# Designs tried in a protein design chat: VHH binders against Twinfilin (twfA). Part 2

Target 1, 335 residues: Twinfilin (twfA), of Dictyostelium discoideum (Social amoeba) (q869t1)
Amino acid sequence: MSHSSGIPASQELISAFGSANTGDVRLIKVVIKNDELVVDQKLNVQSDFETDLELAHSVLQKDSPCYILYKKDDKSIELTGYNWIFMFFVPDNAKVREKMTYAATRGNLKRELGASHFVDEIYSSNMNDFSKKGYQQHKLHQESEAPLTMEEQQRNDEKEQGLFVGGGGSGMHVHGISFPVDSDASTAVSNFINKKFNYIELSVNVDDEKIIFSSSSNIDIEAISSKISSTEPSFHFFRYSHQHEGENLDSIIYIYSCPDGSNGTKSAPVRKRMLFSSSKANVEQLVTSHNVKIDLKLEINSPSEISEESIINELHPPKVEEKKAFSKPSRPGRK

## First folded at step 6 (VHH; from s35 with R98K Y101W S102T W106T T108E P109D)

Design t6
Fold by OpenDDE, look of step 6:
Structure t6 (fold): chain B 335 residues (1-335), chain A 123 residues (1-123)
Amino acid sequence: as target 1 above (335 residues)
Amino acid sequence: QLQLVETGGGLVKPGGSLRLSCVVSGFTFSRYAMAWVRQAPGKELEWVSSISSKGGYTYYEDSVKGRFTISTDNAKNTLYLQMSSLKPEDTAVYYCAKHKWTSSGTYEDFDYWGQGTQVTVSS
């Protein structure tokens, strides 16, 4: 049961959205209040769908994230009602906490309302993107091959290389959120890079929104599971020195652990999980910025999910012996 | 280097028609949204029309809607602007332009321009 880590929609919101499919509502502004997605504002149809996009712009607040459910003029072929545009506004000046919460909840909101209702999505920090002109630009852009951001390229590369083993949490990354790194954490990373320690654990101070140092040591691969908490999320870097096929290798393993209540763990608070999840990339960058390649990335929820065997199998997948297709015996030639 | 070369401009009578062409070189033009912009004497640059890379979306300035048609021939790497029912107010230098990709995922500016072609509508 993929525990949807998102904030739930209120019944009012669900009802409002349903009613909007048959009514005169053009848009619903949705906000998070008291850990619930609620209707903040509804506006009715005034003109055609493109002209009314100015209404979307008008309901935005420069310092507060929000969702806008925007109804198009065309009806859905597959569903009862109209086609909708999902708008996600995240201003740059918004609090990091808010940005994270909204980002993490985006998928949940779509799911609860029915993702298929939304035929388009606009995600932006710029208010102007939520206008007639903004929408037109968006549409023009959709067909263009966007240069992959460095992050996207890296993700694609990682995907292609099969180096990322763990749950598709791609949706929780809030672009632009970087937490400051504590001096001790930086020192720990340096010590790791300089091979003073082959293991370091980093964490996030939730109150200060800062990456902090937890522990460092020299350990064997067998001890990795014992370093994983069953109650607290954490980041782990491990240098695995080993021999493979006669070669000495130093493999760098990056582990994000987050207890979710499974396998005897205690689930961390949602907020904490969100903060840690959003920090994964930043924490990774602490090591990669030193021109160190991470050979394996793991996301786990419990200590039981990691073992020497599991790590080795991921680093060195067994060569699937190409079963030599038994050449069908050549039919004896008719003489 | 991306180059845009406009052709097809000239003198036309009011009510007449003209077809502008823009040949793109250096890049495959099917990857970019393209636009026509114009500048009348003593006036600011004015956006006229845009088309998405695949041609699925076209947009026009209100003053030219119903009269102008933007299109592409990807095989020829060429952008077109068919102008009909031309008015004296349409007199301008017409530029072919490439939309610039922005960090927000929208086009805000143009990053490449042609040299322009003169369109004069006069009796």
Scores: ipSAE 0.613, ipTM 0.879, lowest interface PAE 0.7, mean pLDDT 87
Fold by OpenDDE, look of step 8:
Formats: C-alpha cells, structure tokens, sequence
Structure t6 (fold): chain B 335 residues (1-335), chain A 123 residues (1-123)
C-alpha cells in the first residue's frame, strides 16, 4: 500500500483531468477542501499555449495556495493525450499550515494523475511567474546554472553523501515555511548539542503549529526502539557513541518516525502525517544550525525497523570485497 | 568583477542593418541567461531579447520579432544582436544585461548592465 503521505485526489478531479486530455480544457485549478483535492476551476483553450498562460495568472488568489494543471499544445509521445505543466502557487501571505499541506501533497497529486503527463513544473510565490513572460523566464532559467542556495547545496551534499536512508518521500521543502520552535524544544536541542543528553524527541503541535519538546534522556542504542511510538509520528535525535575499526566515533542519527498502520502500528491522520513530513527539514535544521553534522537520517514506520544492527550497517556499510578480478593466467609464451 | 561592454552601435538609414556585440569579462556565458534591453529618449527601459545560457531558448519583444536575432559565442564570451530592417522607432541606447537568478527559479531582474551603445535610425 503506497504510503500516500498526501491528500487524496477526488474522483471528480481524476475524471476531469482524463477528460481534459481529449477536450478543450486549457487548465484545471486544484485546491484542497475537506481533506481532498478538488477541482476549483476549469478554463478552456482560447489561444496558443503561451498566450493562454495569462489565464493561469487570472485564477490565482493572493493569499491562497493552489495547483494548476496546465495543458500544452503538443501531444505526448508516450502517453495518450497532451503534455502538461504542473504549476504550484504558494503565496508568501498564506497560512503556514496551508503551505505545508500543499507542499506535502504535491507529489501525491502528480502520482495520482500520472507523473509522466507533466513535462515541466513551475513553483513560485509570485503570481507574475504564472504568465507568458514568467514562463519564458522559467525556460531561460532551466538552462542556467543557478547558484545553489545554501539549502540546495546542503541538499545536494546530503544526496551525494547518501546520508538519508528512507522511503522516497520527496521532502519538498517549501522555502520559508517553518513552524516556530517552542522554548522547551530549543532548550532540548541545546542540551543535546552540549551532550547533556544523547537522546531527544521532538514533535509538532498541530493545533498551535509549533515544534515542541517531548522527551530527553541518556540511553543506549538498544533502547531507541522503545522510545519510538507506534501510533504517533515523532522526531528523534540520537548521539551514538561507539567504536569502529579502533576509532571512537560519535555519530548523530536523525530519525523521523511515522506510523502507517502496518506491522501493528496505528496510522496517524493524514493531515498530521503531512505536517510532520513537511517539518522534517526544519527540525533537522535545529541541530545542523549549531554546526553539527548528521551522520545518518532514517525514516521509519515502525519501531521494529530500528536495531543496533540496522544502524551500524547503515553507518558502516560492509566493504564490498572488491572481487579481485581473477588475473587471467598469463598465456604460457609459445617458445 | 563582471564587466559588460557593448559595441556596434551607430547611425543607419531606415531598412538598414547593424550588429551589436557585448563582450563579457570575469564570467562565462555558459552559466547565465543574457538579454538586450533598450532605452529610447524620454521612454522607459524596454526589454528587447533574451537567450538562455545554452542558446536553447530565445525570446523577443513583439516589435522586433522577425527582424532581430540574439545569439552567443561562448568561446568568445560574447553576446550578439543582429538587427535588420531597422526603423526609426528602434532608435535607442542598447544595453547588454545579465539575468538575475531568483530563489523561485525564475528571473525577476537584471543584476549586471553594460554602459550601452547608441543606435540611431534616421533618413
């Protein structure tokens, strides 16, 4: 069962998108209502693909996020129908909760409609980017080597370092969306950094939209599984002091736990799961902002997924014995 | 320091042609989208044309479509604007500009400009 970490699409939306591939619809505005992705508005083709981009601009609301499924004029080679642009508008003035929900749902929407239909994506907080000129600027940018933001650099570095081991949830970090951190949570992080505790648990208060403190302690690696809930999502930082190959190491492990209802767990409400998922990066930043490197990132559904063995294997992957290429025996020289 | 130097401007008769060049020093074109903008006397700055870093995308203002061609020579770090069928309305100072990258993944503005080259179209 694909852990759909996002808001599901309504049947109406799915049907509308399907019909649009053979009809005169130019764009579909999609919004989240009552924990479902629904069609808010459909507009028909008026002109060519680029000219009609102004229609996308016209359906945007200044203070409300939305998706726009925008149909191009060219047909797909691989699929039945047209090529589409996925547009994601997130205005700066939108509520943080809304921003996070939409960000977390983006991947799900693409998946449910068929990701391959979308040949391009526009993500912006600026309404002007959803215009003919905006699109042109977007295309110009696609070929440019943009300076990596610190965050992007960090992400790339993290990718290159292979530090994140967990299910493909495209942690779409919506730039600028962060929950405030409660004072107790900040203190807990400080205590962790200062080695007062080698373990801390953080959570998100959904009602207050804050990162909050749950617990702190000094534990052994064997006790980690017992600290993870099977019914509620949570964040965990653990300092693993151990020896490897004769060297004493302090490895920092970051665990995001989100029960999905499998293996004896109880799934949290979809909204809650989405908020936690969207907060992963922000929570991570609480520790990394202190110039602390995270050595391992884990995303798990069940406490049973964590063991000393599993952690060690991830931190110190067994050296794949380079199969010594059998040196082909030198053909005995013909005398 | 990034420097943009425009050349190729001058006086030309209506229907004539000019080729503008912009030499960039300090950075390579291969990383940036570039543009031409112009300012006529008493008028606001007007975008004329843009080209992506690899040349895959070119865009033009409607008034110059079919008459102007933007191109790059990355080996020479040079931006070009070939102008044909020039009109008196094309009279302006032409500037070479570098597109500014924004956090949204689009270009909102220009971060570097040349000093400009005067183009005058007169009978």
Amino acid sequence: as target 1 above (335 residues)
Amino acid sequence: QLQLVETGGGLVKPGGSLRLSCVVSGFTFSRYAMAWVRQAPGKELEWVSSISSKGGYTYYEDSVKGRFTISTDNAKNTLYLQMSSLKPEDTAVYYCAKHKWTSSGTYEDFDYWGQGTQVTVSS
Scores: ipSAE 0.611, ipTM 0.879, lowest interface PAE 0.7, mean pLDDT 87
Fold by ESMFold2, look of step 8:
Structure t6 (fold): chain B 335 residues (1-335), chain A 123 residues (1-123)
Amino acid sequence: as target 1 above (335 residues)
Amino acid sequence: QLQLVETGGGLVKPGGSLRLSCVVSGFTFSRYAMAWVRQAPGKELEWVSSISSKGGYTYYEDSVKGRFTISTDNAKNTLYLQMSSLKPEDTAVYYCAKHKWTSSGTYEDFDYWGQGTQVTVSS
């Protein structure tokens, strides 16, 4: 069942947020201390909304989770005060219990402060995602990751504190947490690794929250699209034997499919999509724990996104002339 | 078959205008964020502008804000950069680029570029 941690917001935090909503505060850093959500730091407006995003970066501690309540410059249409961004930083190297506690407390924090204040959310394990550049990347990509059905479901019959917005939440995993794996699924993975089959499909039992076996077979690459449901989320592994530039290759392809109502598909309920999305890393680990490298990971919303040509283009991108390398931001590994 | 083909470059006087076009094939254009990047002679690649997959969000490098406009036409699978008030400092090869898709949505790299189109701003 779905349970929050029961960790309440302190009166100091509630008062600080209420004052900040009409005052000069830019951000409030929130942490959990003594089983209570407390104010760790407040910083005032110094510049415009985008420039001040560097303040959010400045209050992060590299090994410690936190929330940041970040005030925008635009006023709410429905509420007195401003619109806010809810930021949730969970570094990969934080203690497992701490990561679980912060993940379980997120909804309660939003609920106690009034979820309608938060018009956007950024979830990440990378400190650099909580900066001006990180925000721009978040906005650039959130439309390409957001299902249309999520927007429709947001309007109907869902508590505001449980809503998912933007693409930030989908890129986050709680490190060290493994869902139970059915014995048939474990056997199917072993058979796939030992090359008994070149294709397996795995699923999640929503009620039991465990990874289950769906099917296995030997197929050609053209058959993958027909194996993918247009109505149910699913996980797939395929071993693609092919030749590239004179070399014979066996590429391991991991596909997560989550129908979103596009291209003739139907969107699964929000809760089911959340459960499958949070299981991506655990399902991946079933294969990688056997010292097997996954050569391509795909997240799709429709079977029509998969073809031999699309897979080849992702495995072996066409060459383009590169003049100089870009400077890349540092980020923790994602698993 | 994935291709990005830039056109519309050329020689223009300072203060002039150009419109760059990038025709895209081999992927669903409206699903990914797109960008323009440029490289002046002897310099590193410089990000110029990006647009979200549905066009709702646009961002510009500070030196081009107010002068350049990025846009898309999804029916034609085409990315545009309308350039105005051009300066000699805008002289570069301009590349159409696709933002890298990741499940995290926070990666800043590009995974594909076109062949580029030369823009020269000279008296």
Scores: ipSAE 0.013, ipTM 0.567, lowest interface PAE 7.9, mean pLDDT 77
Fold by ESMFold2, look of step 6:
Structure t6 (fold): chain B 335 residues (1-335), chain A 123 residues (1-123)
Amino acid sequence: as target 1 above (335 residues)
Amino acid sequence: QLQLVETGGGLVKPGGSLRLSCVVSGFTFSRYAMAWVRQAPGKELEWVSSISSKGGYTYYEDSVKGRFTISTDNAKNTLYLQMSSLKPEDTAVYYCAKHKWTSSGTYEDFDYWGQGTQVTVSS
């Protein structure tokens, strides 16, 4: 079986990029045709870098994914030619297979053209993000951290604390791109569902942007913290067989671990954190697509956050404390 | 209570200068991108300038590039707009505004702005 993670770049595309890197081309629109990455359109420099961003907007088709190789006005100090922005447009109304194909091919395209040429990336389902205003918002986002705020709408005063820690990063405009799944990972999920193993670990191949298999085994709950890396992001599924109030239960636990430099961990690179964080829902769906309910989801930065007691307390919360309904905080300000 | 308070507006002759200030309270100023927006009499709101939360990126509307400078002092929770070479078309109410941060991890336009400060450029 073939495990190709991408579609090859045409010789026309490779030649066009090489010529554009030292010439007057502003952008190259790239699409997939006949299982090959091809040049769909080239537009020349008309004005400065930011003004010409409207050209990137002008070549988008609202129903069709594409890549845009967008040339900046800066020449590289270390490389021959100009610095580039890699743009990836994936409209929400594109077919799922098409979105998957373009997502799976993104890494190969960058690799074949030389990833070091691309000093920035913009990726979005919104056509307006590929404009001068959209670029400015992208740069504003790159410096900003996500605010530490509470969910203000559609939630009551229940506090949700504990082991959950959300990951993310600057530079991402859209979440929910589905990476392809390696066949070994699919097999491992099936073996987990069929109870051959009670534990599996999945990962992301950063170079190919593909969900891959790491390990599977039968372990006790006490061992799960030792299976979690303190230096690399990872995904874990564990089936916890236990008794609660006289009933035998098999609880499915999904753990996303992303070391961020807190709690004695070493922070993973920003690119890794973004790739793993954007894959959380897709990895979860590998198990839930088999009509399996996830009983507990945990997002952690360190294996020290996991213990049998903490898992039991999350699965079977102790006696409920009385709530103070009239003590709910409100959101400051309005528009 | 979230509050944005603009000061520094006034009457200036063409070619003059003003510095606008916006003191912010009620949220962590250093975590959000900020902007200046203006509205001339009878016209739509017009974006003037934006600055990232740590000041590393600044952007300007074309008609003010080279004349206006946006900056922040995060220790004082204060946003500034230094305006130079003022023209009659700069006459407007100037608002300090906060970019909206979404749960999707992107900025949108603005979710909060102050009451504004009047800038009038006339001979």
Scores: ipSAE 0.013, ipTM 0.548, lowest interface PAE 7.5, mean pLDDT 76

## First folded at step 8 (VHH; from t6 with A33S G56S K98R H99D)

Design w1
Fold by ESMFold2, look of step 10:
Structure w1 (fold): chain B 335 residues (1-335), chain A 123 residues (1-123)
Amino acid sequence: as target 1 above (335 residues)
Amino acid sequence: QLQLVETGGGLVKPGGSLRLSCVVSGFTFSRYSMAWVRQAPGKELEWVSSISSKGSYTYYEDSVKGRFTISTDNAKNTLYLQMSSLKPEDTAVYYCARDKWTSSGTYEDFDYWGQGTQVTVSS
């Protein structure tokens, strides 16, 4: 098929997908060879849609990115044939340039095959996410909403949010897609670590799928809200110097902002939200890889969710206190 | 403050039934996926069941499927686990847990846990 940019789909792949869309093929594994998207493997339907998801796991190679075009059992209402899931596996230990190439090519692959065929998408660096259990977790999380306010997030008696990002005792976990980091972004992180700046903003270049530098400065905590876009997703690191109970503290705060149309924001396009959310762990690692611990992680939908009060309440949550005995609120009269 | 409080555990004979409840406070219950996780004495934590934030999707570990039913009552901020046809192998402390919010991908990461309720199935 005709293509104007990116790596084209081979005629073999286009033909195989067309045949699979009306035949007994369950999945097609797609790889990039010689600057072309080609069929690497095809597996036939063995059972129902969910049971066969184990076949997707079976075709992954732990060190190599790939796409999997996975056929569901339900027919498309718009097109002839079945609905499909687009799967994109990008292992952490793949070569950086290879990861970039696959990430940059994803959109063209979907366009060449007809994006309307793909009613769902799974992107992961973890092989286990391309399984029956992984699919179940994907569906469970699709209905979850971003935090509404900092106050809802800040009602946490324990500050263990960072421990769950890289996996723990909870079982399944997913690393985000690891985009290359621009040199300006790496320099900004170094400047933050060395305390040249107490605030940096990082972003993702959607077209290049690369982590980039947006801004850095020395600011007071009340200025953070004004730095956060109400229309574009963004990442922020802030070092909050303050005193609590007589102790001087430097708390490192990591903020992921993803406008979703709530609180007067405009929802970012799904593609942007996906790219930024997939980068959360990679962006966090830019700082934590320097043996720096993040004291507070926040995921917000609106800059209005950030204030000095909300951050203090998250860092130092008020304890539940016993009721005051023997007194009641009242308005005394003068007698 | 965020709190998850399990109740409804107890001692029951094989084949019996119990209903566990988890009352939630301090967050918007209907915005998060919730789960039940159990731990038998000396064993690792084992996922039991999950329900999506709107209730559209429920999933069960194979050994409990058909015997356990997860549900929510959003008006009461309460998560339930109806347990039937209980077996000695179901003996464990049962925890309710909140899935961490994510904006992408498949993800099983629980950021808040209750104190647990003991379920004992024995003759």
Scores: ipSAE 0.050, ipTM 0.610, lowest interface PAE 6.4, mean pLDDT 77
Fold by OpenDDE, look of step 9:
Structure w1 (fold): chain B 335 residues (1-335), chain A 123 residues (1-123)
Amino acid sequence: as target 1 above (335 residues)
Amino acid sequence: QLQLVETGGGLVKPGGSLRLSCVVSGFTFSRYSMAWVRQAPGKELEWVSSISSKGSYTYYEDSVKGRFTISTDNAKNTLYLQMSSLKPEDTAVYYCARDKWTSSGTYEDFDYWGQGTQVTVSS
């Protein structure tokens, strides 16, 4: 059960979106209030959907993130109603905590409303991108094999390599939202990279909004499970030195652990879970920025989900013996 | 070296037609969105039209909608602008330009430009 770490949508929002599919509403501005996604504003259709994009611009606030559900003019082929654009505005001046909360909740919002309604998505920190011109540019660039930012390339590579074995949380790398890294955490990462330690644990100080150091050691793969808390979220990097098919390998494993109350764990507060979830990419970058490749990424809810066997299986999946489809003998042609 | 070379400009009477061409070299043409931009005497640069790398999306300035058509031939690394029903107000130097997408999610309109071709619409 993919524990949706996101803030839930209010019934009002769900109802409003449903009604908008048959009504005259052009856009719905959605904000987070009191740990709930709520309707902040609704605006009606005034013109064509491109022209009305200026309405989206008009509802944005310079210092506050928001979602805009934007209705297109074309109807969905698969669903009742119209096609929608999902807009996510994250201004640079917004509080880091707020940015992270919104980033972590984006996937949940889509899911709760029905992800298939959204045929396009715009994510930006620039208000000007939420305009007719901005949309056109967005479309022009979608086809442009823009040189995948190193991050995009990495994401694509990660997708292609299937390296992320964990619940479908669309790791929307909120570009630009990073907690500062404490000096001890930086040192720990350096020590890990320099092979002083083959294991490090990092955490997030929620109050200070910093990535902090928890622990470092040299451990065996069998000890990994014991290093994972059943009550607190945390990040783990482990260098697994092992032999596979006669070759010595050093595999880097990145583990995000977040207890959710299942399997004997205690669930962390929702806000804390969101902050940690949003920090996954930033924490990963601490290691990858040193030109270190992560070979396996795991997201777990309980220490019981990790074993030597499970890790090995993920790193080295057993070759599915292609069952040679027994060529059914060609039925002898009736002469 | 990246190069954009515009051709096809000239003198035409009102109501006439011209076809501009822009041949590009030094980069993979099919990977980039392209645009036409014009500058009239004493005026600022004005965006005219854009086309996506695959040609799926075309956009036009309101003043040229229905009169101008942007297209590409990827095999020839060439961008075109078919202009019809030309007006005196269309008089300008026309530039082909490559669209730029920045990693920050912000876009600058253009990163490379041609030298331009003069279009003059006069009776």
Scores: ipSAE 0.674, ipTM 0.890, lowest interface PAE 0.6, mean pLDDT 87
Fold by ESMFold2, look of step 9:
Structure w1 (fold): chain B 335 residues (1-335), chain A 123 residues (1-123)
Amino acid sequence: as target 1 above (335 residues)
Amino acid sequence: QLQLVETGGGLVKPGGSLRLSCVVSGFTFSRYSMAWVRQAPGKELEWVSSISSKGSYTYYEDSVKGRFTISTDNAKNTLYLQMSSLKPEDTAVYYCARDKWTSSGTYEDFDYWGQGTQVTVSS
């Protein structure tokens, strides 16, 4: 990662890693003691690489973060010795300052040992992820592109922010549970739910860290793109009245827009983007807490990503046919 | 519309071979890891094999390792299980399943299943 800590690797640790790289050590457990990275435990090879993964589980302590340097059976193409997996266990019930210290020290440890040795990384708060089955799960999903909800994405963003925040317990932080909501924003949500308006826009006041009202109106779906700023992040709710397969539907659409500098937009400052990102779930809950279902959630970087066609395709996906390869003319020569 | 359709089951003698197919529609096949799971008569569901979304990683339950091979054909949205050296203990309904993507480290959490195909190994 890009963050750093002032906690050095001990000479013992550096020597032990070098020796293990050409010897019969399977893993080295590393902890921080007296502001130094030290060897806590070493275990030897007992079987093949995947079977021995149970040894990594055996050295964990439920309340204490640690690193595990885990040796694979295959040799490095670039370096003498073997390829390694870098493992970082950070239990949820560890002390906050301890979690932060280990998170800030992770990059320093890899750099001091030689980051090129580590061909894979496993970071988890669950002890079971440091096992044969946990490793299999990691590999099975490593190349997957699973869909994320806005709430799941916000939780992931908050985890990354917490792991990258350093500086003695002070630093950038984001409130992840709820933000204060201005009375005008609450009124606008009520008016949207009661169908006085079919469109509302909400924002965040960066200085007050509060959800605020921006605008409300009755619009057609074709007007949504023009309501979305190309320079400021924003949240939008729209009630789309339409017919599908003979049914009249009122679909509720939630749009989070975060301009990133693409296609004529301006990227918002990092602090602002993080505040808006962490607000996604809270803003959604303003509507869903009234027993209103959101039928479609969209995250976009440009107003041009929104059209009636794109919304219809997301609400009512076409059925898939196996023999329709040539209907995607976005690349020359593809079928 | 999401569908998983297994075919290729049947009756086979011990030591024989069989190839199961699972044709998938309604999601981007190459975005998800896939699995085969079986249920023998009177038994609970048992994971058999998994393959990563791009096919780079395959894993097998110990009892089938070396005898079964999982593979995919992304162009046809099809998952395969090549079964060899079949034993009576392999008799089961075989399901293809889509692995549920989660941030947890455990697996065998599947969100979509086919109807299954019967494999019977008997002399």
Scores: ipSAE 0.036, ipTM 0.633, lowest interface PAE 6.4, mean pLDDT 77
Fold by OpenDDE, look of step 10:
Structure w1 (fold): chain B 335 residues (1-335), chain A 123 residues (1-123)
Amino acid sequence: as target 1 above (335 residues)
Amino acid sequence: QLQLVETGGGLVKPGGSLRLSCVVSGFTFSRYSMAWVRQAPGKELEWVSSISSKGSYTYYEDSVKGRFTISTDNAKNTLYLQMSSLKPEDTAVYYCARDKWTSSGTYEDFDYWGQGTQVTVSS
């Protein structure tokens, strides 16, 4: 059962979306309320799909994130109903917690409603992007190969490189949302970078919306498992000094641990899991911003998933001996 | 140095046609969305048309829809605006402009402009 790490959709929302595919609804504004995705507002078709985009603009709140499910005029070829645009509005003035929660829930919402219904997606912090003009600009720029800003490059790199090896959680990197870092956490990172400690644990204070310091120490690789909580999510950085093939290496390992109830662990509350998941990239950046490369990223649900052997295998995957295809001896030619 | 150079403007009678060209240099033309913007005497800048980098999407101001056609030749690093059925109200300086890509993924206007070419529609 793929533990959907996001806020679940209410039955009302699911039903409303289904009905909208056969009805006159143009858009559904979706918000998170009481730990559910709910319908906040529905508006009917008034004109063509581009003109009606102004309706999307009209339902936005300046200080609150939301989703807008926007129905296009063209019908789906593969599915019953229409094609839809998934809109995600995240204003800059919104609370960080809200931003993170919405970001973490975006994938879940699409999945629950059927991701294939959505043929386009608009993500923006600017209300003006949710208009006819905004949409046109969006389309114009979708084809633009503009040089990826460093941030975009990092995002892509993170997408490409940042696949946490471990459990399938599609880590939606929420761009631009960073929790403030507590001074102790910053100090811990500095100490880690300066090799004062080879291990640090960081966490997120959910109430204060801050990255906080948990612990730092010098440990051996065998001790890592014991540092990982079975009940609380956490972030770990470990410098693994070891020899490989005669070379001395210092490998930086980044571990995100999130108990899910499996293997004797206790599952953290959904909201907490979402916040931590959304913070993965930001926490990583704390170390990488110092020009330190992370050599291995792991996402685990249980301390039992971490061992010296597992880490070494990930860092130094065994060379698949190319089984030399034994050239079948050429059958001696019949004379 | 990034340059946009418009050509093709001139005097034309109502109902006539003109083809504007904009030759760009100093950047990879095929990576950017481009636009035409015009300014009539005593009026504000008015967006006329836009085209995506690959040409898959074209948009027009309502007043020019059906009369103007925007296109690109990537091999020549050239943006075009074919204008037909010209009206006196189309009289303006026409500018070639590059769409601005912002870090937030939002596009605010244009970052580079040509010097413009004068189009005058007069009987």
Scores: ipSAE 0.634, ipTM 0.876, lowest interface PAE 0.7, mean pLDDT 86

